# Ledger of designs, part 21: miniprotein binders against Putative transposase y4zB

Target 1, 356 residues: Putative transposase y4zB, of Sinorhizobium fredii (p55729)
Amino acid sequence: MITTGTPTTRRSAAGTAGADLCPVERCGEPARPGGRLERQQPSPLSPGQRPLADANARRPVAVFAETFGLLAGQLDRQTRREGRAMLRLIDSTPIPLGKLCGWAKSNGRIRGMKMHVVYDPDSDCPRLLDITDANVNDAQIGRTIAIESGATYIFDKGYCHYGWWTAIAEAKAFFVTRPKSNMGLKVVRQRRIKVAEGDGFTVIDDATVRLASKGDSKLPIPLRRLTVKRADGDTITLLTNDRKRPAVAIAALYKGRWQIELLFRWIKQHLKIRSFLGNNDNAVRLQLFAAMIAYALLRIAARLNRITMPILRFTDLVIRCLFERRDIAAIERPPPVNPSHRRPRCSPHQMSFAYV
Short names: E, the ipSAE of ESMFold2; O, the ipSAE of OpenDDE; V2, 0.75 times the mean of E and O plus 0.25 times the DockQ between their complexes.

## First folded at step 10 (miniprotein)

Design c6 (from cp1 with K10E R17K E20Y A25L L75E; at its last look DockQ between E and O 0.31; V2 from the best seeds 0.00; counts 0 for: pae E 1.8 > 1.5, pTM O .780 < .8)
Fold by ESMFold2, look of step 10:
Structure c6 (fold): chain B 356 residues (1-356), chain A 80 residues (1-80)
Amino acid sequence: as target 1 above (356 residues)
Amino acid sequence: SPEKIKEVEEALRFAEKLLYYVEELGDPELAKFLEMAVKLLEAALKKIAKEGDPEKIQDLREKLDEFHKRVDQLESELEK
């Protein structure tokens, strides 16, 4: 629970517990024209004083989601203005809450929530699609995205929903995914591979396919299957409705999914998951949304300064600069990295093919 | 140049919204990252100052300076 706040802002009913000497109730400041959080109630009433976590629980999750949606929309409009391709990575990450949050649902693997994100890797433009209980199926959330004509949607096999894939195709949009292990595919026609070599992989096979047996009526669109041999020796299968782009280009798009793993890692490293500010569903959602906005703003600010290093290293260097009182602009020439403090389980080069 | 000025303006507008919620949440980690974002916006404005409308650049500089002071005040209160 939040036991402290700024002494200059308080809601009337949301008094601060403990040694916090903040005489002003939150949301009572005159400079806040909306006044939506201000309460005109007698003070100082203390019986059954509501904790700060309860006051935060009254704030609707929709306010944070609207803020993030507007920020992401601004970045997306800039991308369309420049005429660049519209790429959308879709993924989710579990947010384990532990047994201290008994109200959290379980999906049999974790107790907690899932954060669902749509991410544009070219403009570094994340959008929070939803935060759900852990037991909500990924495809149920993926289907809610507004399909943008001409866009390419890249997602893992957990987003398997044939009706949604059909809707993507009908909107003149594209998808790149991996088939589930139990998905039966029949080759209709082999395709020529003009350029097979990509960065860290080789396209071995390119074929027009359809669902085997009684599955064909469930997905009435043309399908294309790629078989890709990765440099680490593993072979993966990709599935798409894109009949025109070269196979090597489609495989490269899927490889780029490592960028959304970096986003999820950043959020988890800079959120104290075991120290969530509240003990209810709404408080956890508010903290997650605020963290997403912080990430997005840092990425915008870094882009405006033409900083291209990985976000985790960038964040570490900025923190060091703040502690040492150095000019942030000097971060374009970062100090050497200590390898003993960074040890990825998978290299960024391989990350997109090992994400599960 | 007008496009970059507009991007700084929009980023600052959403930073204002985040500041409000960081204050209500009392989260010092998020306040620190908000400070980082503001300092980067200040640096970006210096880089585009030679190419933009000097009236608009000065207005933005003043807004960023005021916002930076508010973030510093928030961080100080959260540390106590």
Scores: ipSAE 0.412, ipTM 0.824, lowest interface PAE 1.8, mean pLDDT 67
Fold by OpenDDE base, look of step 10:
Structure c6 (fold): chain B 356 residues (1-356), chain A 80 residues (1-80)
Amino acid sequence: as target 1 above (356 residues)
Amino acid sequence: SPEKIKEVEEALRFAEKLLYYVEELGDPELAKFLEMAVKLLEAALKKIAKEGDPEKIQDLREKLDEFHKRVDQLESELEK
């Protein structure tokens, strides 16, 4: 049935206030490419600096190498007395030399030298293995290390030498490395992972492996392959001869490689390698040895003072104290972590993730 | 401990070799590292002095004081 219809009403035409769109001035002028900072060629050595450069060229690197060997041997002897695990991080860092070092060889990326270091992370003791031309292969220098029974050598894929890995195993030592992508490995046995979760990583695979080539003659040692997923989602493969340690422990050892990179960063930051008084091979070697001696001295001094902080943190504090003319007594009190100083974006954790 | 005294003695011998290097390079940054190393060795020696052989501690103190003077002189020459 029902009903009703009502009504109409009209109302009106409220106005079209034209909001004048202010003209967006096209400030489009492309900023002129910033003037090439002419790399001021370092001024030629003053006449007074020539005698020093010539003296540096004549000084036997052997004296500093011997001094460094004695320091390293002292630090190692103390670490062994503490019953700590014999870890040996092996890595190298390029030392870029300027155009003034015309004698320096190129590796295709840099002209300069390469510093090869063994680092004991438990003692926080670096040992200089060698200072080579930039084109020398890491695996060649790694093979010069005296193999210590029970030691664990940790190195990247650059140290791929099957004979050396065999020699490590024969000496009853261990290695942890990354296989090259072209290394054919055959699974012999899948291993049970008892604990998968580690500090910022998960072990997702653990297998006994062998070289897939019919010539077991090239690497006649039992191997283990781990696959580790990092918290950032990246996956890394590890290779070891250690058949006994938990997978998480082996992965944690390889994660520890970040410490040697902090050392290399420290060395490069504090070595004014760019301002050599003497652009010769010998002067470069001498400065690198001197810095390693200085580092070892600070390490001894830190230990003697019962400083429990990581040595790299101690050396950074020492340097800050030196530059800021702060009292050494301020080193014992870690400066209050000013929470407003953004943790250097490389948190120890983020750097630890780079090296897993 | 006698071991810590030996560590200071060994550290000082290495510091002397490093000083001779700094003197010839004129490296003011490495001079500052030596200064700091010496001051840390002095601080260590003060901690050891309660437990160590007094004669050895005194000999090390005198050597550190001489070393400190040599470093300070070198820094003053490198700042000119």
Scores: ipSAE 0.447, ipTM 0.839, lowest interface PAE 1.0, mean pLDDT 71
ESMFold2 (binder alone), look of step 10: mean pLDDT 79; pTM 0.731

Design c7 (from cp1 with K10E E20W F33W M36L L75E; at its last look DockQ between E and O 0.51; V2 from the best seeds 0.00; counts 0 for: pTM O .764 < .8)
Fold by OpenDDE base, look of step 10:
Formats: C-alpha cells, structure tokens, sequence
Structure c7 (fold): chain B 356 residues (1-356), chain A 80 residues (1-80)
C-alpha cells in the first residue's frame, strides 16, 4: 500500500559566463619547399680515373669469363665427387647502372644490366651464366645451360619455356618451377599426400596434370602440380616433371630458392656495383667477373678449411672479424647468440615513484 | 691429399689473375677478399702439410707469402 509522495524542490539557475575561447589561429601548414632536387649530374670521371676506365675498356672480358668458368667447373667437379645432390637454382638479378651508362638498356623499371646465375646450394657455389642487358628474358638465358642428367633445376615463373622444360625431361633431369597464372592445367590424377607437413609449409594438393589446350604438343611431358600453403598463410603452386619424390621434398627444394636471393643481396652489398670505375659494358662485365672469381676463391679456401657453414655466412663473419680485428680462428665458433638483447621493456610506469 | 694440393695450386693461379685485376681497378673490396682468400689458403696449406708432399707444400707456401706481400702492398696503396 505505502504511497509516500514527496517533494518538488526547485533551485537555481546560476548563469556561469561563457568565456570566449579565442579562435585558435590555423597555423598555416608551411609550404613544403619544393626543393628541386637538382639532379646532380654525375661528376665526370676525374683525370686520374680516365686511365683506369680506359684500361678496363681494353681488357678482354673473355679472360675473366674463362677464368671464372674454370673455377666454377672445378667446384662443380668436386661437388659431384662428394656425391651431393645435383641441385641447380637459376635466377637473375638486375644491376642498376647510373645515368653515366648511357648505353645501358631499360627493362621499364631499371636502366642497366642483368646478372644470370646458376647456384648449387649443396656446394654453396654460384656460377655466372651471363651478364645481359636488363631487357633480356630469363627464359632465354636459362636455355643456354647445359642440361645435366639427374640434375634438378629450380627456377621461378620467369623461366617459362615449354621446349626447354621438355629438353630437361628428355635429358632425364628434373625441374621445379611456378606455373604462370594463365597456364591452363587439367588434372589427370589426384595424388595421395603421405606427408603434408614440411618445414614452415603444408602441402595441400598434389596432382598429375597436363596442359589443357590442344597445344599438348607444346609440352608433351607428364607434369605434377603441387599446392603449398606457407606458414605466413600464402599459397604457392609448383610445377614439376618429378613424379617420384615426395611432395614435401619437392616443396622443400623450391623453398631453398631463397638462398640465391641471399647470394644476390650479398653480392650487391660487397660489389661496388654503384661505383663502377668504367662506364662501358666491358668494365661492368669485368668487375662482375672479378667479384665472382673472388667469391669462388673464398669458397674453395673455406672448403679446404672444412668450413661447414654457408659461405655467405662465413664471408660475412670473416669480414666482420677482419673489421673488428678479431682472430679468424674464433670464426669456427658461431658467435654466441647473445640472448641478452632482450629489448629493455622500458615500462613507462617506473619513473613516477621517485618524486615522493 | 694430392687432390687438395692441386686445388690450392689452381686457386692460386686464379688469385693471381684476380690480383692483377685488383691492382689495375684499385678496388679495395676485392683486395680484402683476395687477402682473405690467401689467408684461408695458408691455413689450408698448414692443415695439408701434415699429409702432403713437402716440396709442393713449400712451393705453395712461397707463392702464398709472395701473394700476401703483394696484397698488403696493394692495400697500403689503396688506403692512401
């Protein structure tokens, strides 16, 4: 029942004065000085650099190419004697040339040349195939390789040539590549995946395939298509003529292609490719061959010392040790992974307590 | 092993061609790589010396020592 109703209280309208907030002057964004980056014309070669550039122009590239071919052939012969897997990573890297190289062709992205390399990951030995204009197609250079029976050639989608892939298969060799997106493939047979999990990837599809078009005459070889999901979530399709190896093994071979990308980064870091003493085709070729010779010599020397680490890692460690004046004998011990670069969690909260 | 000696001999012939290029190009980065290759070949030769032909090892040692001097001289010229 209990009703209780009470009361109304009214009070009061205190009219606190509206302080006129001064208009915040819109600080005009300072006009970004359109600094004409004066394209510093590359300084003409100093009078002292001309003789060197002329000397480089007169040197026969053939001598360095032959020398490099002999070194590479020696390293390959040893790799074969050691019974290592015959892997051949094929890739190319652009060599950007400055405006001084007015003769250099453009590929639409860079003006310069292209270095084409075959890399044996088991011997950790690169071979220079060719140095071409930047507009030369990778598949054209890939076809110049002498096909070795039992070898496995690993290359990206840039090396798409059906006649070359047929020739690899006819030579009893193998290839692992990525199909172009426009390559019509018909499934002939779904394959059972026995082991799907690999190191940082999963094989999600394995099928025997053929070309779908009436152009089967262009690629008259039985193919296998793999679909691989990487740990990052990306999916990659692989194409191979290898019908026997496990899907995970083929996917692992293609994963190993990252090693040649590291080689190209290392070469570009240590090659003064930006400061060619000569601005002519011959001088550029000579410098690239000389650096590849130096790399091959380091590889031989490292092998003779029974250095088991990748030569790229070895050379980086040695260069660091030389610069740091550390004993080369200490390089056999991988530098202790100093776990102590724990980024100090600067917790911002600890500075507050000292003012009490 | 005789095979390793032969490999050092072949490596030295290529090092000589590289040295000539480095001298003419004045490339200090290639000079450092050549120095490193020579030092590693010396270390390899010391390991091979326990099992190899003493005369061939001595000839290779003398060649490496000459190479080392030429590389050191070249580095000193490139630092000026």
Amino acid sequence: as target 1 above (356 residues)
Amino acid sequence: SPEKIKEVEEALRFAERLLWYVEEAGDPELAKWLELAVKLLEAALKKIAKEGDPEKIQDLREKLDEFHKRVDQLESELEK
Scores: ipSAE 0.458, ipTM 0.852, lowest interface PAE 0.9, mean pLDDT 71
Fold by ESMFold2, look of step 10:
Structure c7 (fold): chain B 356 residues (1-356), chain A 80 residues (1-80)
Amino acid sequence: as target 1 above (356 residues)
Amino acid sequence: SPEKIKEVEEALRFAERLLWYVEEAGDPELAKWLELAVKLLEAALKKIAKEGDPEKIQDLREKLDEFHKRVDQLESELEK
């Protein structure tokens, strides 16, 4: 990675990075999209009524981004009152748009966009960082996160940016990630593993390492490498700047990254985000933000009813209540999750869920 | 719990923004999820009704009833 720039930072939970070509106003009054050449739109259907697809194109994306940011803030305030640890899962998900959306760019596999999310699984608090063309790399967007002191950021190897990792460390925050396969690491010293066995994995190595740079690649922070053997026999390597937490705890944090994949599955499968109602950039963005608002609203409403089940199971239960016309009161008694008699096992939702 | 009543109030204000989108865009899937959210907010309000200001709870219940009517009408239109 060539790292010469400064990470882009946003202050608001609204989640969209400004672009010079974006018609969305940063705040205050909404702005209408449009250049002179871009206004060859279908005619209105009738006086006093607008076509619903055209109405989507005229709605200001910035207002909905702001609305989602306020909802995410409500979820976050509830978590801070509980005093939980600050975890931030970072990932993106492709939004394929098809060939009829000619404005959408390709990343070599799909023509479309990507939705970039920061997710706190303990508060069920998503934040939409940005919606970008499909060919924008993940690390470029990951650098825009306002770094929270004390937080732990968990992301995959696609977020490799040494300057950003350094900024996380300088902010007294932590990261857990995987090294790219070509990353040269030199062991400085071995670390003692006091507790090696975790839930579905075993830590087999823990070492202080440094980047074996190729001259102009620099990462001037202490690094720690873990080697983790999973119950299925596969071995993975983790990198972190966290020198204090036990190796088993750090590996467990990375294992928990699958929760953002559950969020993406939920959004795509249950909010029908794969079937867009409009075919221009503003309409697609508006529909994506509306879906995220619906998600956040559902999670707030569920928490107010003391429903604490995983979102995928919650969704299945309430679909039965809505579409089978069953009593909503039954939703208050979800099937129990049996955590008290756990044995190490491979989680069916971990690491492979993105391929659903 | 006055704090929980405030959370219901805030959630309903944001639900109004989503309803505006669904009414204009005609998004039938989001309409169904909005209906679910409203039903959950109604259930929550019933649970906390004994813990808060009766006048505020009644005002919120009336707003939720109106909201329900709008969502039901919208879903009926979209089925056609």
Scores: ipSAE 0.588, ipTM 0.898, lowest interface PAE 1.1, mean pLDDT 69
ESMFold2 (binder alone), look of step 10: mean pLDDT 79; pTM 0.740

Design c8 (from cp1 with K10E E16K E20W E23K L75E; at its last look DockQ between E and O 0.26; V2 from the best seeds 0.00; counts 0 for: pae E 4.6 > 1.5, pTM E .460 < .8, other shape alone 7.271 > 2.5, unsure alone 66.943 < 70, SAP 77.274 > 70)
Fold by ESMFold2, look of step 10:
Structure c8 (fold): chain B 356 residues (1-356), chain A 80 residues (1-80)
Amino acid sequence: as target 1 above (356 residues)
Amino acid sequence: SPEKIKEVEEALRFAKRLLWYVKEAGDPELAKFLEMAVKLLEAALKKIAKEGDPEKIQDLREKLDEFHKRVDQLESELEK
């Protein structure tokens, strides 16, 4: 039997580990006797007590993490096909907590926590990598990902760790990212662009590059730099170790990273810190896991009912239909307009409301 | 298919478990999302069962109940 608890009753192993995690795809397993990871609860109860109202604040984070891991595994199995390229979007989002959570650390910009997610855009399946204090560097968490050979990892410039990028390349995996503004790059050769036009963007430049001078010894892998002009505005620069895929395909992979921003917005809309959940670290973690579980369940349900629209549009439509007592078969249609009982309608290309 | 039924059963079991916790904590917004997910999963199970017989539907319901009991046992073990 496998447990997440420490064999010693109260010694913490958390230090540099970041959080109590349940491995993905594992179901609930019996804990060892005496293995607990939470403060001891009050023993006696009386008729005047309301222990049920406080129970969720003391629920072990591990139970929610195990639940999420099982649901994420279901999403992966429902959509994964052998031979299809594996995509992994990696990002984090700050969860500002404010003064009521004085225990929360600051990174100079916000006081609170960060949620780190690995997202499979093919299945729309998030995997929670970690929930950390706000002062933990993104690259420190990105390094903890088990590298899958053949996969393509897509992340922003906050995940700059040359050792990790080297490990990705050595595992015969790929990354697509943006360079930091202070990254010195030397062009080794220009590359020809066979097809430059993509969906909403144009590839302007494609070059083999390396880090300049002493920086080159820190990252001894071939690098490729793309310059991409987006239809809606600015140019962006991408870095990858992928020397084979067409530039337009690599740029399209990075464009898909915006999908994780939609997920983060959804999660934040439903994250409310209330006194009934408590304002401590564990209460916030439980609420974040609950939101992730709800998202995974809706995604599973949408696939089983053969719903093909983007998940955030689907959830918005279902909420509106539920409030107006419409059946599930009408979920894919906009809510009807009633001047006396107005509700915001869902635009096919926007996700603006999760409730009234 | 049997594999699809198993996936629906697992998802429904966890959704109902989490819905109980969220309702106990008094988070009506998250409870609403979980209720929506439960309704969609039950509709999916009903569609699958239309292609099968009623006895298989009852078996699936009983498996869901048994698994909820196992999750309750796990929660009890973790709290000790």
Scores: ipSAE 0.063, ipTM 0.459, lowest interface PAE 4.6, mean pLDDT 62
Fold by OpenDDE base, look of step 10:
Structure c8 (fold): chain B 356 residues (1-356), chain A 80 residues (1-80)
Amino acid sequence: as target 1 above (356 residues)
Amino acid sequence: SPEKIKEVEEALRFAKRLLWYVKEAGDPELAKFLEMAVKLLEAALKKIAKEGDPEKIQDLREKLDEFHKRVDQLESELEK
């Protein structure tokens, strides 16, 4: 039953004051494209730097070349005595000299020189083959190498010279390269792949091939074409005269070319060739030889101290020790990986000190 | 091994000579690398010399001195 109806009360809706939304000023002006960092033309040599530049121009590059040849020859003799595989990675790196070297030739991309290197990955010994103008073809310099019987030469598609590849084969040596995309190859025989899987790659094709052109006279050697799929999904074709080694082994040899790319990265990082005293050909050559000699000496030193780490890691530790004033004896001890110290993110500020 | 001593002594002499040229060239970064190489080679030489045959070390020194005389001649010919 119970009814109770209780009551009414009115209370007034207080007017919520409309907070005037301040007009969001459209600061929409697109930031004008940041001023072209005028590439500060490197200042002309100060009067005090001229005598030193002239001294560097007169310094005998030949002595450094001979010295380097001797050191490289010693390192190579030891590698041969240890019974290691005679591998020869051949590559080149551009050395940009900029506008100050008015004498430097252009390859259409850079004005400067080109450093040509043969690298033995087993000794980790680089040899300087030549320092050329930037427009010199890699295949021209590759042909200047004394062919060693039983050696395996590993080079990119830039070293395409059929006569040189024939000479390598005639010397009972081997090459592993990439064919140019326009190289017509005819399959003679499909080869069985016994082991397809390699470290970070799969061999997907192995065939005996010949040059398809009626001029078999241009490349009168039996060839083998491999197709290799990398873990990143990229597919590469390899060409070799090695008919005996497993496909995986040949592909692994070509994978080893990354070592010379790391060497070139190291050289470019640590050779401030841009700051050389003397804008002449001789001074550039001298610095490049000096750096290659320094690298060879560090290799000798690493080997003699039984340092088992990769040379590039050793050189990076040497640099860190030099900058951090750490004792040389601390180079042998990897810095304690304090697991709690997050990998120092290369603070963008530390990269700025390397560019000043 | 005597051959390692020779290699170290040759490398060390070359490193010292190159270090002088690099210092004169005003490349302090390359100079630091060469100074480190020199120190490491000197340490290696001391280690190997303790383990090495003295007679074979002496024969290697003589061959190294002949080599340096030849390099000095080459430098003198190139300065002309």
Scores: ipSAE 0.175, ipTM 0.606, lowest interface PAE 1.8, mean pLDDT 68
ESMFold2 (binder alone), look of step 10: mean pLDDT 67; pTM 0.499

## First folded at step 11 (miniprotein)

Design d1 (from c7 with L30F V71I E75L; at its last look DockQ between E and O 0.26; V2 from the best seeds 0.00; counts 0 for: pae E 1.7 > 1.5, pTM E .771 < .8)
Fold by OpenDDE base, look of step 11:
Parts: structure tokens; C-alpha cells; sequence
Structure d1 (fold): chain B 356 residues (1-356), chain A 80 residues (1-80)
């Protein structure tokens, strides 16, 4: 019977300290600094850069576009002879031009242009669709693609156009995309999951779906919604008209989109739009085509050497050869992937499904 | 194979157009890409030389050597 003594709470008195009202000194109106922001004229190109900028302003972009088309056609013809799957990754990348290109339009995030590309991952063959203003919608340019029967088009949620998706299906082609969060889909039928795991994916859901509201007239094609979990734990929802392929195979196809992001990274890393080539529309287009020509030429040259490597590894070798002046013998014997070299932090935003 | 020789010939025609761009643009990055491409074409030609037409292989060697000289000159001018 141990008696718990109640300690007495002493009521110490709240002293009423008088709040002396400090006098409201009239803070004089701060003189509005009518500083005319002098539009800092973009720093003039150095005297040595002017002739080059002017030369690039006058060159015909069409010649470089044609040259790139011929190279791309050579890469594509070989892949077709090998009987590889007709994959078409569609993506776009902003080309930031900044203050030097006063003519460049803004998309609200960047001032510049946008490069739209179709990429064949099996041939490592890029095709330039267009170079547009930064404010041009991806789905507008995606609709300009000649639809190839039997091809599988892979694109992000930015390419949402129901008429184009219908046209792909009508052409006996396929698409794989992400549905927008506001896309009302109704389950028509649950599908049997034949392969629950594969390619680093676990299949959570596989359903035949349709548009929920007024939408059957807008998208009159059989759709399939897939929900898959990645090995890293992230869940992704895919939308496709492919009713035959296993869900994991469709997820693997969509994962392949990272290859075009590597191409865009490579191009952007070597674009010197601000320095040597001038700041006009034509010079930017020329440099983009020249970068694509250089890429395609390197791919042909690598193929002729029987260099078979993923685009990532090829990109890394190209970068290393350009910066380290390595002998070509080092291309045949790519250095062992030292697992301890911190993968250059691919800004987590590019490989994160947040941008996919 | 005759097909691979033709692929090298086609690649060189494209390299020449890229070289023209590099010479007039004075871009050292594109010069380095072109250098890498040319060196890869030389390595390819060395592999083809065992089975190819000697005259065509020699013509392609001479063209590649000329390309190398033009690239090396350009790089030397851009490093000044």
C-alpha cells in the first residue's frame, strides 16, 4: 500500500508588464526606384565568332537534313534485313537557347526550341521529325509520323491524341503509352495474367478497358490497361492496343524509352549553340542536324567494326574518346564497368518515372 | 565483302559533308566526333582489307589519310 504523494502546484503570479506603445514613426514612402531595367543587350559575339555565326545563318539546313535522312535510311535498312521488331520510340527534348536568342519562344519553363525524334532502338537509328518552337505540343508533331503497319510506337503521356491512336490501330500498328490521370477508363474485362513476373516487372493488373464517358466515339479501339511494379518498387500504368503480348513484355518495351533520353543527353552535352555557331534559328538547326549526322556516322562506323553495345555504353565510349583522346583499341576493349564508379548521377528526374 | 567496302565509301561521303561543316563552323567538338568516326572507319577498313579488292581498299586508305590530315590541321588551328 505505497501512498503516492500528490505534489502541490504553486500558482505564481502573472505580473502585468505594461506594453509601452513605441511611437509609429512615419516610415517615409520608399522612393519607387524607377530604374528602367535597361534591357541588357545580349553580349555581342566575340569578333572571331561573328563570321562563323553569319556563315551559319546563311547555310542551307536542307542539305544537312537530307544528309541525315540518307544516313538514317542506311541504318534502318540494315535492321530491316535482320528481321528485328519494328519499334519506334517517340520523344521530344527542349533545346534551351536562353537570352542570346531573343527570337526564341517560351513554353513557360524555357526559352528555346524543341527537337522531336523518332528513335529505332534496335538499329540505334534516330529520325528527326521536326525542330519546333518550345511551345509546340508533342502530340501535334507525333501525328505527322507515317504509320508503319506492324510497328510499335512507344511514347509518354504527352502524346495523348485519340484520333492518332485510332489511326495507329487502323494501320495494324501498336502503341504503348501512359494514360493521363484524368483519363476515365472503364474496365470491360479482367485479363488472365499468364506471366506474372519478367524483365524486372511484376504484373499487378491486366484489363481490357474503354473510355468511360462519351468516349467510345473518340477512341473506338480495344484498349488494354496494364499496371506493373518495377524491381525498384515503383508502379506504372500503361495503356496499349496490343492485346497479344505478355504484360511484362509490354512493360519492357516501355522501359526501353530511356534509350532516347540518353541520345538527347548526348546531343545536349555537345551542343555549343551559345558560343561558336551563332544564335539564329538556322544555326541552331544546322548544329542539331550536324550532331545527328555525327551520331549516325559513329553508329555506322561502330557497326562496321562489329561493335555491338547498348546505346548507353556507346555514348559513354564516345564521351571518353572525345575527352580523354583514347586510342580506338580502347573501344574494342571497353574498360570493365567498375561498379564503384558512382554512376554519374543521372539527374534522378530524367530516369525517374516522374518524367516518363 | 563488297557490301562493307560500299558502306565505308558511303560513310566517307557523309564524313566529308560533316568535315565541311566543321571547317566552316570551327567547332572542336564536331572535329573530335569526326576524328573518332574516321578512326573507326580505318579500323573497319583494316578488317575488310583481308578479303576485299586491293585497289578499292587502297583508294579508301588514301581518302582516310587525307581526311586525317584535314582533321589534324583543323584541330591544330582550333587549339590556337
Amino acid sequence: as target 1 above (356 residues)
Amino acid sequence: SPEKIKEVEEALRFAERLLWYVEEAGDPEFAKWLELAVKLLEAALKKIAKEGDPEKIQDLREKLDEFHKRIDQLLSELEK
Scores: ipSAE 0.598, ipTM 0.900, lowest interface PAE 0.7, mean pLDDT 75
Fold by ESMFold2, look of step 11:
Structure d1 (fold): chain B 356 residues (1-356), chain A 80 residues (1-80)
Amino acid sequence: as target 1 above (356 residues)
Amino acid sequence: SPEKIKEVEEALRFAERLLWYVEEAGDPEFAKWLELAVKLLEAALKKIAKEGDPEKIQDLREKLDEFHKRIDQLLSELEK
């Protein structure tokens, strides 16, 4: 039931009409289908308007984008209440569309689009930042993120934009990234490394740095460079504005960046996002947002059932429950396996940053 | 708890949007994943049913039942 003064239920308010795809969120309001029930109306199209399913309509895509943003924000707020660090992994993944989508642009490596994602590894919840043509530079999209004070943003060298890095610092937030190969840096002073050894890596240098030329006005923030030797022998260089955390801790944050690649693989492999049902821009965008919403719903549902296993293992168990005669209550227990296969090759989300 | 009931309620609002997509697009893969999510939300609601507002819990049960019926119909049609 809604408040007094509202017109009585009409026939078009029964069931799940297209208008139900855009609900106005007012938590706690009662709704019952068997009595004096009026569904909350989303911002519906007028009679005679094209339906929400119209592939050319921009409103369905925008509604799905807003829906995903709200849902992902809900998961992030829940993680913060649990006292976990605010980590934000930023990356993009190519969505190759092939020759059948002649409208798709190329960036020299692929023809298609890119999904740009902000991912919180503690909640395993992605937030879709944008879906762009493949030729749009990552830094152009990274700059659009709403910066959260106290958060640490972790991204690769493709997100090099000095104005954006300055904005992160001014918002009292942090970043960890890699320099581009042509970035000239001068050491201002060496920093002491108290603890050098991390899990699978060693910090071999820690320094306060600045841009090599008179580019200080281009990046007027404190800048710190770490050199990290990984167990596989490769050495990488990291940049951050974080002057307080130990070098080992900062390097560990960057090591955890690969979790977003696992998320991307899961989404593309298990939700069949590569098999597009439509061949126009709006249809592709709608399917991508639908995939992200499905992932977020599965994350919420797993959390509400206190299921803590990696998402890939979780989905395997529930697929078995849907297509086998196993009770859904067995979700928290993996299927029996012979001793020679107790360690499957699938790469679930193994990393979790519970660092407080 | 009231917070968990609110989470289920909000998740169902957005699941309804995904259901529209799978019905309109005829996408069997998303239909199966949506069924998975809805079954897990139902299991969660059963665990917290004694703690919340009986009217909200009954409303959520009815919405979940409607979801199951629509998904079953869709999957049946898509599998011929």
Scores: ipSAE 0.480, ipTM 0.864, lowest interface PAE 1.7, mean pLDDT 67
ESMFold2 (binder alone), look of step 11: mean pLDDT 76; pTM 0.679

